# VH-VL binders against e9q3c1r45to238: the designs that were tried, part 1

Scores and structures below are computed, not measured.

Target 1, 194 residues: e9q3c1r45to238
Amino acid sequence: EPDELRRRESDTLLSWILTRDSWGNQWQAAWVTALNYEAEKRGGPLRLSFQKDPRPQSLQLTVEKVSSVVKSTQEKVVICHVVGETLQFLVSAGPASATGSECQLYDVHLSPFHLKVEFHMEEKREDIQIRWSFTHVPETAIKIQPQAPGEKQALGVNMLSEALEDLFKHLVNAASPSVFLSTKPTQVKEAQSL
Positions, changes and structure headers below are counted from each chain's first letter, unless a header gives other numbers; antibody chains are not in Kabat numbers.
ipSAE, averaged over its two directions, is called F for ESMFold2-Fast, E for ESMFold2 and O for OpenDDE. V2 adds 0.75 times the mean of E and O to 0.25 times the DockQ between the complexes of E and O.
Where letters were taken out, [cut] stands.

## First folded at step 1 (VH-VL)

Design D1 (framework fv_dupilumab)
Fold by ESMFold2-Fast, scan of step 1:
Structure D1 (fold): chain C 194 residues (1-194), chain A 122 residues (1-122), chain B 112 residues (1-112)
Amino acid sequence: as target 1 above (194 residues)
Amino acid sequence: EVQLVESGGGLEQPGGSLRLSCAGSGFTFSSYAMTWVRQAPGKGLEWVSSISGSGGSTYYADSVKGRFTISRDNSKNTLYLQMNSLRAEDTAVYYCAKDRGYSYGLFSFDYWGQGTTVTVSS
Amino acid sequence: DIVMTQSPLSLPVTPGEPASISCRSSQSLLHSNGYNYLDWYLQKSGQSPQLLIYLGSNRASGVPDRFSGSGSGTDFTLKISRVEAEDVGFYYCMQALQTPYTFGQGTKLEIK
């Protein structure tokens, strides 16, 4: 079937992309940028700043399904749904009026997370633009812990949890950051290695 | 450089089960679809099953659907074929093969293992 | 299922002479993306198969330039411009357009 070929294409591209050394860095940077942009736009009673986690983290994604393939005259879009075990962020949080003195750093875990991943390809182009968004935020448990020990403000943590849930709901269908990846490096390297 | 090493073949009675393994090395295992192809004694090649790099998509020949299960463990660089309800016509050398993986929708097998023999007889 | 038919089934050839193997599919292997999903494989006696040609006409890495693939749609040809002793074995075409992927019955190339 033609549908099987399209599904194979999508899964092969996803597997190829996820094994790249740069993927983790691009993934983390892109999400931090998007989350900070959305947080600043929304405003609210809390000031949120997402930071790259300097600690190494393992990101494993499992393909749940290939949802569709859409073709236009100049653009081809392939959509996949993927699930990850845990997505980790560092979040600086405090009152909207706060300077650094009232902001505290928290470890935030999303577990599990469910993504819609879109591969945008143009004719005769080696680069693929990859975009993603959360599809079912309610499936995801948000776990928050202060990075450093200290007196916890129970009400502040409650507000942070609710703010993060609202933020992620706004990202479900929002435009997400993109990365560009060449699809031909393996063939070139293998041909030269042989 | 690329190596595929198969194991798990043997002699079994009709209705029995066997599990084949294929250990890959010299390439990024999770980036490539993997395939099982068999060859009955004195006969040609027959595609059995394929699995995508992530493991999210699996494909089977009609003769093995419902009896065989292809799977992979990317953390161990290993491909598996669980063979249940074996029949005499499943007797063959089973080859593990790696997909080229660089073009869209491609199932070209650029590297093959040495094969493992499965014999089903009563 | 797509049926793959090869001819001839047996091909004795004198070293240095050309050889040609035909492969016909029961339906078109040309996808809308412009590729013909037809591969050629060689299996030498006692050895595993090896890829010769992929996507109709592309020579696999390490394969000598005396091997070439041609054709589109339903009719494909593998040509060897000057056969050498090391070329003996069974040649198989395979379609990868749709499941189940199917091989031709094989052509045995022998040196006279």
Scores: ipSAE 0.013, ipTM 0.534, lowest interface PAE 8.2, mean pLDDT 77

Design D10 (framework fv_dupilumab)
Fold by ESMFold2-Fast, scan of step 1:
Structure D10 (fold): chain C 194 residues (1-194), chain A 125 residues (1-125), chain B 112 residues (1-112)
Amino acid sequence: as target 1 above (194 residues)
Amino acid sequence: EVQLVESGGGLEQPGGSLRLSCAGSGFTFSDYAMTWVRQAPGKGLEWVSSISGSGDSTYYADSVKGRFTISRDNSKNTLYLQMNSLRAEDTAVYYCAKDTEYDYVWGSDYYFDYWGQGTTVTVSS
Amino acid sequence: DIVMTQSPLSLPVTPGEPASISCRSSQSLLHSNGYNYLDWYLQKSGQSPQLLIYLGSNRASGVPDRFSGSGSGTDFTLKISRVEAEDVGFYYCMQALQTPYTFGQGTKLEIK
């Protein structure tokens, strides 16, 4: 019935996104941008800087449920809940006054993760806006670990990681990553680099 | 009011076992690392073992590694030290100590802001 | 392991006079976060240890302002500007930069 039709629509949109060659880079860039924005907006004496993670990540996403579909003569909005296996971030943490050499790198993992995803389509636009937000569920485990721990370390390294979990929870809950994906036909062009 | 109350000390023979307990009150027990420090008769302080708030990370002095096990039950606000294969040199007053409060402004601090009264362990034949 | 060395080990002092205790570490206790992970504890006769100074120079709650800590890296000093009878006991420095956490030998402050 309505829920089955909505699921088909959401599955089609998600499959389209996952098959785009640029999606992985746009997904990572959107997360890093949104998290850094929230970190800077919050301010404070502790500085977190999210970095581009060069390590490959599984991007398996599935629709858990569809919560809303709205269609008018000018726009269509599809809202669904999506589940992923593991979401990982590379984070530099240290005092706000510190330079890069005084900061420590941490690996952050969320497993499994749940997102609320919104697809916004407008009749006169040649793109689709995709926005998502983190949804906490009891099954989600958060693990924060120093990337290069020492052989003999003070309890402080592990306790600092535990303390940083609260700040990370705030940032991930506040973040609202988004991207605009063009619906125009793919044009084969030589790759460009900065 | 923060309070730490130790128990479980006593007299034991070499090779024996004892389990010490430390009951915490007046603070959110699971948020703080906990430590055992001992003091032999007429001697100075010696760190024995520490455990993180979650219980996931444990640390031991070389003199007790493989013989002592630190653990905690956060549902009971209680810290434990299981002491096996006791030696005469383990004779001491054992203190339970609470690590400091997390300061998100300046980062995590690691010093022992509250101590229990101590419980005496005597190992002799 | 980091070795902590205190001097003097015995400190007789007249009430009202100043007292100074030195603590030296075998390696720097200065962390990249800017803190020196050195603490001072006082143990009065028949009592549990109590915190006096944390992270090099910060006075613990309830500790009189006549107590002060100074130093950085490997050399630290605890000063009492005017010793009172209630200050009698053993003073210990401790490093918490890395496990195993280590204490100095202790300094016995006595009233003469």
Scores: ipSAE 0.000, ipTM 0.447, lowest interface PAE 19.9, mean pLDDT 79

Design D12 (framework fv_dupilumab)
Fold by ESMFold2-Fast, scan of step 1:
Structure D12 (fold): chain C 194 residues (1-194), chain A 124 residues (1-124), chain B 112 residues (1-112)
Amino acid sequence: as target 1 above (194 residues)
Amino acid sequence: EVQLVESGGGLEQPGGSLRLSCAGSGFTFSSYAMTWVRQAPGKGLEWVSSISGSGGSTYYADSVKGRFTISRDNSKNTLYLQMNSLRAEDTAVYYCAKSPTTMIRGTYNWFDPWGQGTTVTVSS
Amino acid sequence: DIVMTQSPLSLPVTPGEPASISCRSSQSLLHSNGYNYLDWYLQKSGQSPQLLIYLGSNRASGVPDRFSGSGSGTDFTLKISRVEAEDVGFYYCMQALQTPYTFGQGTKLEIK
């Protein structure tokens, strides 16, 4: 029963977040920011630049595990584990010495995926910080292919594709995207701006 | 380096025909949609036509529909614009531009890079 | 057809000062996927157009940080935080939500 109550709280919080007009854009932006940060931090012979993918992103999440930690009377952390269908990224890849014109675009897919999601709430703050990270990224979940491969494009195994997959796996496992959501509804925020 | 080089422009009489070419290099030509954009002297940019990577889908501005035909030869890495029944209003610099995807409809598009352009003048 | 309207059409700016160009569409460019299908291009004198911003706010490769795009739906803005002599030219917005793709009339940025 305590676990059921915690699950209800987490499901309610997830539903609230997912129904916000800005969520899809914040979700995508957080991933792009975190992946680019890790790519720049790592360095190396291969340059990667992640871009927002304009194709519809599946935000269907299934809650598998719920736990809750109360750090103090003023601070609460809710942790849940979620499974998603697909994450899609658009990435520009090429040698580290390359300029924009020398890079090629690739589609990168993760399907399925498992995330650990942490909701950090403070009673005195008007924002909720949401942070997530992968719990496990199976090899078979990662698919990489050139953007618009065309009808004449041969399927080949080459060093760039292999290096890109290895680097992407590292970056995805290291990334910890986060967003801050206002607890104020858009209507209330607009009224306050007057 | 991705390069686009236009050719085939020139002077033609009203009612005449011209065929423009755009040679692509430095990328897998067949994997990307291609576009023609024109600019009349002292005027702004006007989209003319786009073709999917395979050549299976083509789109035209109403001003050129029925007179212009966009096509491509992926074995030669070349985009074409066949211009028939030319009018004085077709006088412009014609630019070739590359899309980031293979499709025109149901996807996103922006144009990068652009070729240097080829000038078409329709005058008697 | 979607009509794109730019303002101002002529923009004289002192070097080092900020500049702002507005673009309005006759219908919303916000797709159900959450992206605004609006791009910005710069054409310098005697040169081909070049991409500056795609999908509303994303800077193209090689474009300096001083350029930024903002807006959603029908109202969009291109901002240059500190204008340099090299920024002189015609700026065009373009909608890519549906064919026919349409451009604004162009804004001429001039050094004062």
Scores: ipSAE 0.000, ipTM 0.455, lowest interface PAE 16.9, mean pLDDT 78

Design D13 (framework fv_dupilumab)
Fold by ESMFold2-Fast, scan of step 1:
Structure D13 (fold): chain C 194 residues (1-194), chain A 122 residues (1-122), chain B 112 residues (1-112)
Amino acid sequence: as target 1 above (194 residues)
Amino acid sequence: EVQLVESGGGLEQPGGSLRLSCAGSGFTFSSYWMTWVRQAPGKGLEWVSSISGSGGSTYYADSVKGRFTISRDNSKNTLYLQMNSLRAEDTAVYYCAKERYSGSYLDAFDIWGQGTTVTVSS
Amino acid sequence: DIVMTQSPLSLPVTPGEPASISCRSSQSLLHSNGYNYLDWYLQKSGQSPQLLIYLGSNRASGVPDRFSGSGSGTDFTLKISRVEAEDVGFYYCMQALQTPYTFGQGTKLEIK
């Protein structure tokens, strides 16, 4: 009974972290950074550059079926299912030989998505370092909408889709994204906004 | 916070001209396609014209091609519709609308102005 | 030009009951990118149109979950699971696949 209450409280904390505006922004930034790094590394026939969407957008994440293991007083591992409606970002794509003027801008939506992830949390002084890895290939549909003026088929949406699928496979197998969160009270940020 | 306000409507005789304006606020105006949609009294909606964020691409309904010109001044966050050679059939409420996605094309209109009335009568 | 046809054109409904509006296009609205370029708008009396559903099935910001869009290609449906008094007005479908963008004739939803 006490164990269940403590587990529920822990699950609530993780869910709250993942649904924060600050987490959403850091989550998108981490994704964009990892994608750019892998795209630059792999090469290929297309030149890809990923950008965070400049518009404010909410990332709605729900945490389901969580389990946790405490490795030490500073180290905790949580395995969970993360379900979301949409993850959005921008990608500039063109032939590898293209200059910037030959590249087209695309909106990319990952919708819906179901992630089975392992979060590794480690306390370091006033920060919590969160790292994650995928335990399974993400279940998502990749939808691409061109932003090129007056054109829908620039560069071949199918070619871009295949390139993104290939990139995601490599990202899931090799990437270990991380975020540092301050353990300072949230009330401090609210006071600053006043 | 995000809003569009139209102005410039009025009464004009056939063959005359009017210039409509649409002032945008609360968003990065130059990043979005902008559109004009009209509605004749008691009738449905009719798309009129669209312009890209940079102003480099424009599209028109066949009924207004050669007579209407869509343009924008991004430094003033303002969209325009220059209406020449007006006809009685151009009588309508004209709405300014913003594309949903920044820089995207052929998506949806998420923010609409209140409309400005154009009456063309002899 | 792509022709959009709505049915019914007049839809009286009892509050709390479901409502369904059909929209058909003369050409497929399914693009090779996987999106159906069909949107739904609501215009309440004396007001500007407002976006309800974009790209076939996605609810716009602030739109209640009792509204849903479905369909693909040439046959689309807007459903309201439980009609409220505030839902009265004209409903329009629009294709955004190609210019000229075209609207359906409009469906007037009214409370019985």
Scores: ipSAE 0.000, ipTM 0.442, lowest interface PAE 17.3, mean pLDDT 76

Design D14 (framework fv_dupilumab)
Fold by ESMFold2-Fast, scan of step 1:
Structure D14 (fold): chain C 194 residues (1-194), chain A 122 residues (1-122), chain B 112 residues (1-112)
Amino acid sequence: as target 1 above (194 residues)
Amino acid sequence: EVQLVESGGGLEQPGGSLRLSCAGSGFTFSSYAMTWVRQAPGKGLEWVSSISWSGGSTYYADSVKGRFTISRDNSKNTLYLQMNSLRAEDTAVYYCAKGLEYQLLSYGMDVWGQGTTVTVSS
Amino acid sequence: DIVMTQSPLSLPVTPGEPASISCRSSQSLLHSSGYNYLDWYLQKSGQSPQLLIYLGSNRASGVPDRFSGSGSGTDFTLKISRVEAEDVGFYYCMQALQTPYTFGQGTKLEIK
């Protein structure tokens, strides 16, 4: 299998994802769910809660490596290693004993970011399951900006940076975000029903 | 190089059978939907049948449903069209084509074979 | 079934002049993804069809930039900005939104 052919296949899948209606909303919701799950499981000195960011995010990915794995006669997985320039999160953080009312909001930027993206395809399904996880990147920078700065928040930023770095390091082999996106036009399903 | 090569065409009587083959090379055959398109002498293109990447989903033109069977053997990089109960109106050049779409539907058929001729004559 | 109608069916053109082919579908080819599932193919005499344009307006690999596709919904146009002798043949539009996939009748482009 030539590498160029696999890259074309992954480019087609990524282009398809990025042009799907509701992709941005599903992408963000899946991230929030997975990150909150890992944050809750790990514990620690801070209470972390990832929030849905109402601001739109432009997501552009460059494909670096592609492989394909056949799991069965009717199931296949395409794995892409991709790099993006900037990934943004909205995070609520406070002391471990705090309720949501004692937490402060922070804008977190991850730059650059590297993802392992898996496309799980099943013959009988009308959708593709897309899963992704961070890969370890030595040069990834985490930039944190409090939304309502104060004296205690300034101290919390250093602890938040450490906690986020620890969290992201453990996402490599932990629960990963996923979505299901329809592969069939609406009219095809409607015609088949009639 | 990406190639599709058809074979199996020939002359047959009405009611007879033929099996067409299409051998793919230079691409990941098992990743793409495949399609058969035919062209009767002096006429335009007519879609005949499509098959998903694994062979689990098949689609047929109404004119061939129940008579033709599309199948594939991904271990041999080969697409097939079994044609039964042949009719004079099945006379055409049959083209094998690779879809651009990865899984279920063929759009943007970017690679075509040279075609194989099927003649059904009484 | 979606019916595809092309016009004109015969298009004589002088080399160097522009040419336009129209394709109309009996129902919208615009998918919720924002793509129009309409492709254009060229079949030169004695040759297999070749892909020119996919998903409404995207040029296939190796296709000269004098070819362009436009339109949305039910009305589509293939345009050749300056026709060359090598462009003679039959042009077909095809909808890939739903099975059965259907082609237009074909337009024969010929040199005057």
Scores: ipSAE 0.000, ipTM 0.494, lowest interface PAE 13.1, mean pLDDT 78

Design D3 (framework fv_dupilumab)
Fold by ESMFold2-Fast, scan of step 1:
Structure D3 (fold): chain C 194 residues (1-194), chain A 122 residues (1-122), chain B 112 residues (1-112)
Amino acid sequence: as target 1 above (194 residues)
Amino acid sequence: EVQLVESGGGLEQPGGSLRLSCAGSGFTFSSYAMTWVRQAPGKGLEWVSSISGSGYSTYYADSVKGRFTISRDNSKNTLYLQMNSLRAEDTAVYYCAKDLRYFEWLSPFDYWGQGTTVTVSS
Amino acid sequence: DIVMTQSPLSLPVTPGEPASISCRSSQSLLHSNGYNYLDWYLQKSGQSPQLLIYLGSNRASGVPDRFSGSGSGTDFTLKISRVEAEDVGFYYCMQALQTPYTFGQGTKLEIK
């Protein structure tokens, strides 16, 4: 009974977001920004730099669980757990000391993927904050492939492949992407410096 | 100004079909859930069906499940209700209605159309 | 299904006097998020319904201050502090806690 209402709220919010013309670009930009922030913060001998992927991507998400929290008379948070078929990134990887010529592009896929998504709403605001975090599940398969097929041989060493995969897992789990979406169709989004 | 204009009502025999339309203007159609509510002659309001802004989620009253299909064409700012296997008890004025705020709540219905009359008789 | 019951079903009122309409639900409309999913609508003769109050007590845009909603859980009240001629019509409460959304039978407010 209560669960059906929570489900309707999250389904409605997700449908609205997924059908926005700007969502694909905002979704990708948020991931790239958050992952690069974590990569820079982490440091280490292997450096990853996430790139904007110009290729079309599927953004189909399905709700698994829902909850809602009313923080005050003017603020509401809807939390839902979602699953997607494939999450993909374009990544430049190489030694921390590498020049551009020693860095290689890789396609990284996670399938399936699970997220905790939070919708933060305030009655008098005309935007909604969406933030999400990755949830690790044993079923998630990670596939890393060089974008230049001839370079597969460079990943033949198990230790290097494991280090790349481990670093990626660390970054995805640490990332906290966030987006502010305007609900006014003809208004410029508020600039947010925080 | 928000406007909702229904059409497609009429007289039909039991077992027949009708397709209702609701044309929206004055708001971003795809951002709001839409609903059909009916009112039988001399009776109160009865919720029939709702559809999310994207069309991803649909909901139906038990009395119409399997017979009615709600849909929308956001490129045309139009809501539809395909009514199959009509029964005498489907006789009513059908209103389309817009949800107040997509991002905050799934209801209430802040704007309603003028209604279109459906009569099912032998 | 949640059953909504209104009383009275007929409410004759002298102009300028207050009016009160009750709405009772067969189960609590108070969600764990703290909101009561009860809305009030007015349908004037020959017109479409119009929203008055949502989520128990919030007045819809353009609705005069003389209208107020109160209550929680299963018992709700719509109050009009000073009835005017333009307020005549049928008043309906509706629960939006779960599908199917259900309306009360309606209360006819009329001038004495």
Scores: ipSAE 0.000, ipTM 0.482, lowest interface PAE 14.8, mean pLDDT 81

Design D5 (framework fv_dupilumab)
Fold by ESMFold2-Fast, scan of step 1:
Structure D5 (fold): chain C 194 residues (1-194), chain A 124 residues (1-124), chain B 112 residues (1-112)
Amino acid sequence: as target 1 above (194 residues)
Amino acid sequence: EVQLVESGGGLEQPGGSLRLSCAGSGFTFSDYAMTWVRQAPGKGLEWVSSISGSGGSTYYADSVKGRFTISRDNSKNTLYLQMNSLRAEDTAVYYCAKVPYYEDSSGYLAFDIWGQGTTVTVSS
Amino acid sequence: DIVMTQSPLSLPVTPGEPASISCRSSQSLLHSNGYNYLDWYLQKSGQSPQLLIYLGSNRASGVPDRFSGSGSGTDFTLKISRVEAEDVGFYYCMQALETPYTFGQGTKLEIK
């Protein structure tokens, strides 16, 4: 098993992606959208609304393994299993019957998080299509911190922890929206500016 | 054309230090992993160190681990090899080489483009 | 570490005749994906090495058809169908399966 050879190939792809200005911002927005969709669709005892973390996000990924390489005449697919250090987001939570005034804001950290990342490359195409999904929630620690004090927080934190664990289990292997990253135009423009 | 040019070689005493540079041109430097390979006088090729395109992953031969540091500055299209605690057995021609990144994603490593080499001599 | 052994170490050939170089690895270089992670390089006198063959049998860009690679697992062969004067130099096999990447001792191809 040549894991170092595979790690170098996927590391090259990841480094190329991570040099893009908005990568972290784009995928976090996609995750927030997926979380809100799943929360609304499933219902439950809590009303949940996920918000993009306003703090700058440093996307730190470690390649755990490359599971396979698929080759075709039209498309090449590289599948990577990666571990992210921390996924941070804000969530507003309250009883399902609540109006906005009864909801409490929480800072949530998911650490580590495990992703299956698929890089789809087409012959002569400028773009790489990236898809991702959670692969393992039971291995993830969820840290919840309330933004404000109050007696409703004790109940909210307990119920929120249970609801988040349940929600993330439903996102395992669920597809996220694809991102298409254009390679050559951005790097050509940067080279010309120098 | 794709080109690699090494510099920084020279004569140094045992225990001394040298820093090698490899300037790339004609390709998008940050897209490719880079490698240092050396060749002692009258001997064969020996892999020394490799670095990923981003610089996030580095690999070393056991003979140089802890003494040599591979790095890169993608804004300058330049690869470096910082050589500390030099020994007589480090005497060699040092080549930098590019690892191809082909869209077929076979996961293989080969050294498709090589520089002309820079000579390092360690003697008193 | 994977040890690479070449044979012969010295190969005198008459121009126009075929030449064959063998390379043996201490461990299988055949990956589950079906590829053999073995490369061949040529170093002409006073020049840098150049890639000839990658992944066992694929010719690098600009390499003449007279060069071919074959073999699988632990036993590999580089063949030159008709040796030309410009082919003289040292030939090296290299395993690219895992770090540390290791080269064979080299085979010197020379004209008789």
Scores: ipSAE 0.000, ipTM 0.428, lowest interface PAE 21.5, mean pLDDT 73

Design D6 (framework fv_dupilumab)
Fold by ESMFold2-Fast, scan of step 1:
Structure D6 (fold): chain C 194 residues (1-194), chain A 124 residues (1-124), chain B 112 residues (1-112)
Amino acid sequence: as target 1 above (194 residues)
Amino acid sequence: EVQLVESGGGLEQPGGSLRLSCAGSGFTFSSYAMTWVRQAPGKGLEWVSSISYSGGSTYYADSVKGRFTISRDNSKNTLYLQMNSLRAEDTAVYYCAKEGYSDILTGYYPFDYWGQGTTVTVSS
Amino acid sequence: DIVMTQSPLSLPVTPGEPASISCRSSQSLLHSNGYNYLDWYLQKSGQSPQLLIYLGSNRASGVPDRFSGSGSGTDFTLKISRVEAEDVGFYYCMQALQTPYTFGQGTKLEIK
């Protein structure tokens, strides 16, 4: 069955990326890069700067739907929709001009989250480009809080404006994180006696 | 340090054959695509052929397709170019070049290191 | 095949002055993944080619910051902010968007 073959392919690709030791770091780096790109591109009176979050991230993703599989002599593209439990970001927010209020560090999390994931395989490269985009659904809860307890006390409970929340939503929806992962097998070096 | 050393060049008559070799060291040979690029005397660079890291995919310039065969032996860290039905216009210095890698976000690019070249002369 | 055209083909420069080399492709080198598949190489007299710039604007390891690549689609430029004696040689652009990979004709940079 063609549909079952497409699902097996997407499940195999997703399992492959999730079982890589470095995936958590690659996942975070790709998000940070894409979000910072969109933040700088948009501009405006508020600046958001996304940072690496050293805290453990949930890496469990489940395929909800396979949208398409396009195959040609030159390339193959597998598109699927996945769901995850929680997306977490560490972000600094402040005025575009450093004068006045100082920048504050916030913890941002979305739960649950939905992504459209594209696996691009091309003859000219022996790697897979994985690109994804955020899909907003009504059930997704967004929480933005000061990272440190001391910062929480200093900022107060109503420190976040609608503009700050809206800016974050715009950036997440605009971001298109991607990574290029080698399909090359891990090289094993056998120990030699001497 | 990455090194690529070509060998096997020489003088051959039109219609003859030669086999070039390129020995790689200082990197994990089996992890990178490899390429042959040639340069005729006093002329510019011309891409000849590329092979994937596993040897599963090969690519050729139209001028050599059907006459040249690229191959590799990952157990010996060696790239080969079998050249058949040689023509005068195949006279050139043949360079071996290695695929480069930037990072997870950018991926791979064609050539980060080149060998010293080996000369092939096709003349009667 | 994608045709690569360089200009000028001969570039005499005074040491310390800037230099600029143009490279044009017969079709866009911008892939849907956002990268321009255009690289620059330098071949010094009697030596093998060496990588200067990859994927449009990224400097290769060990390449001085006086070298920069710019452009997108079909028009690309390699700039040297201040030419030094060791920069003499032939400069080639190459497209790697599709096989066959194709090089420009080469630009000979000479000291006046």
Scores: ipSAE 0.000, ipTM 0.485, lowest interface PAE 17.7, mean pLDDT 80

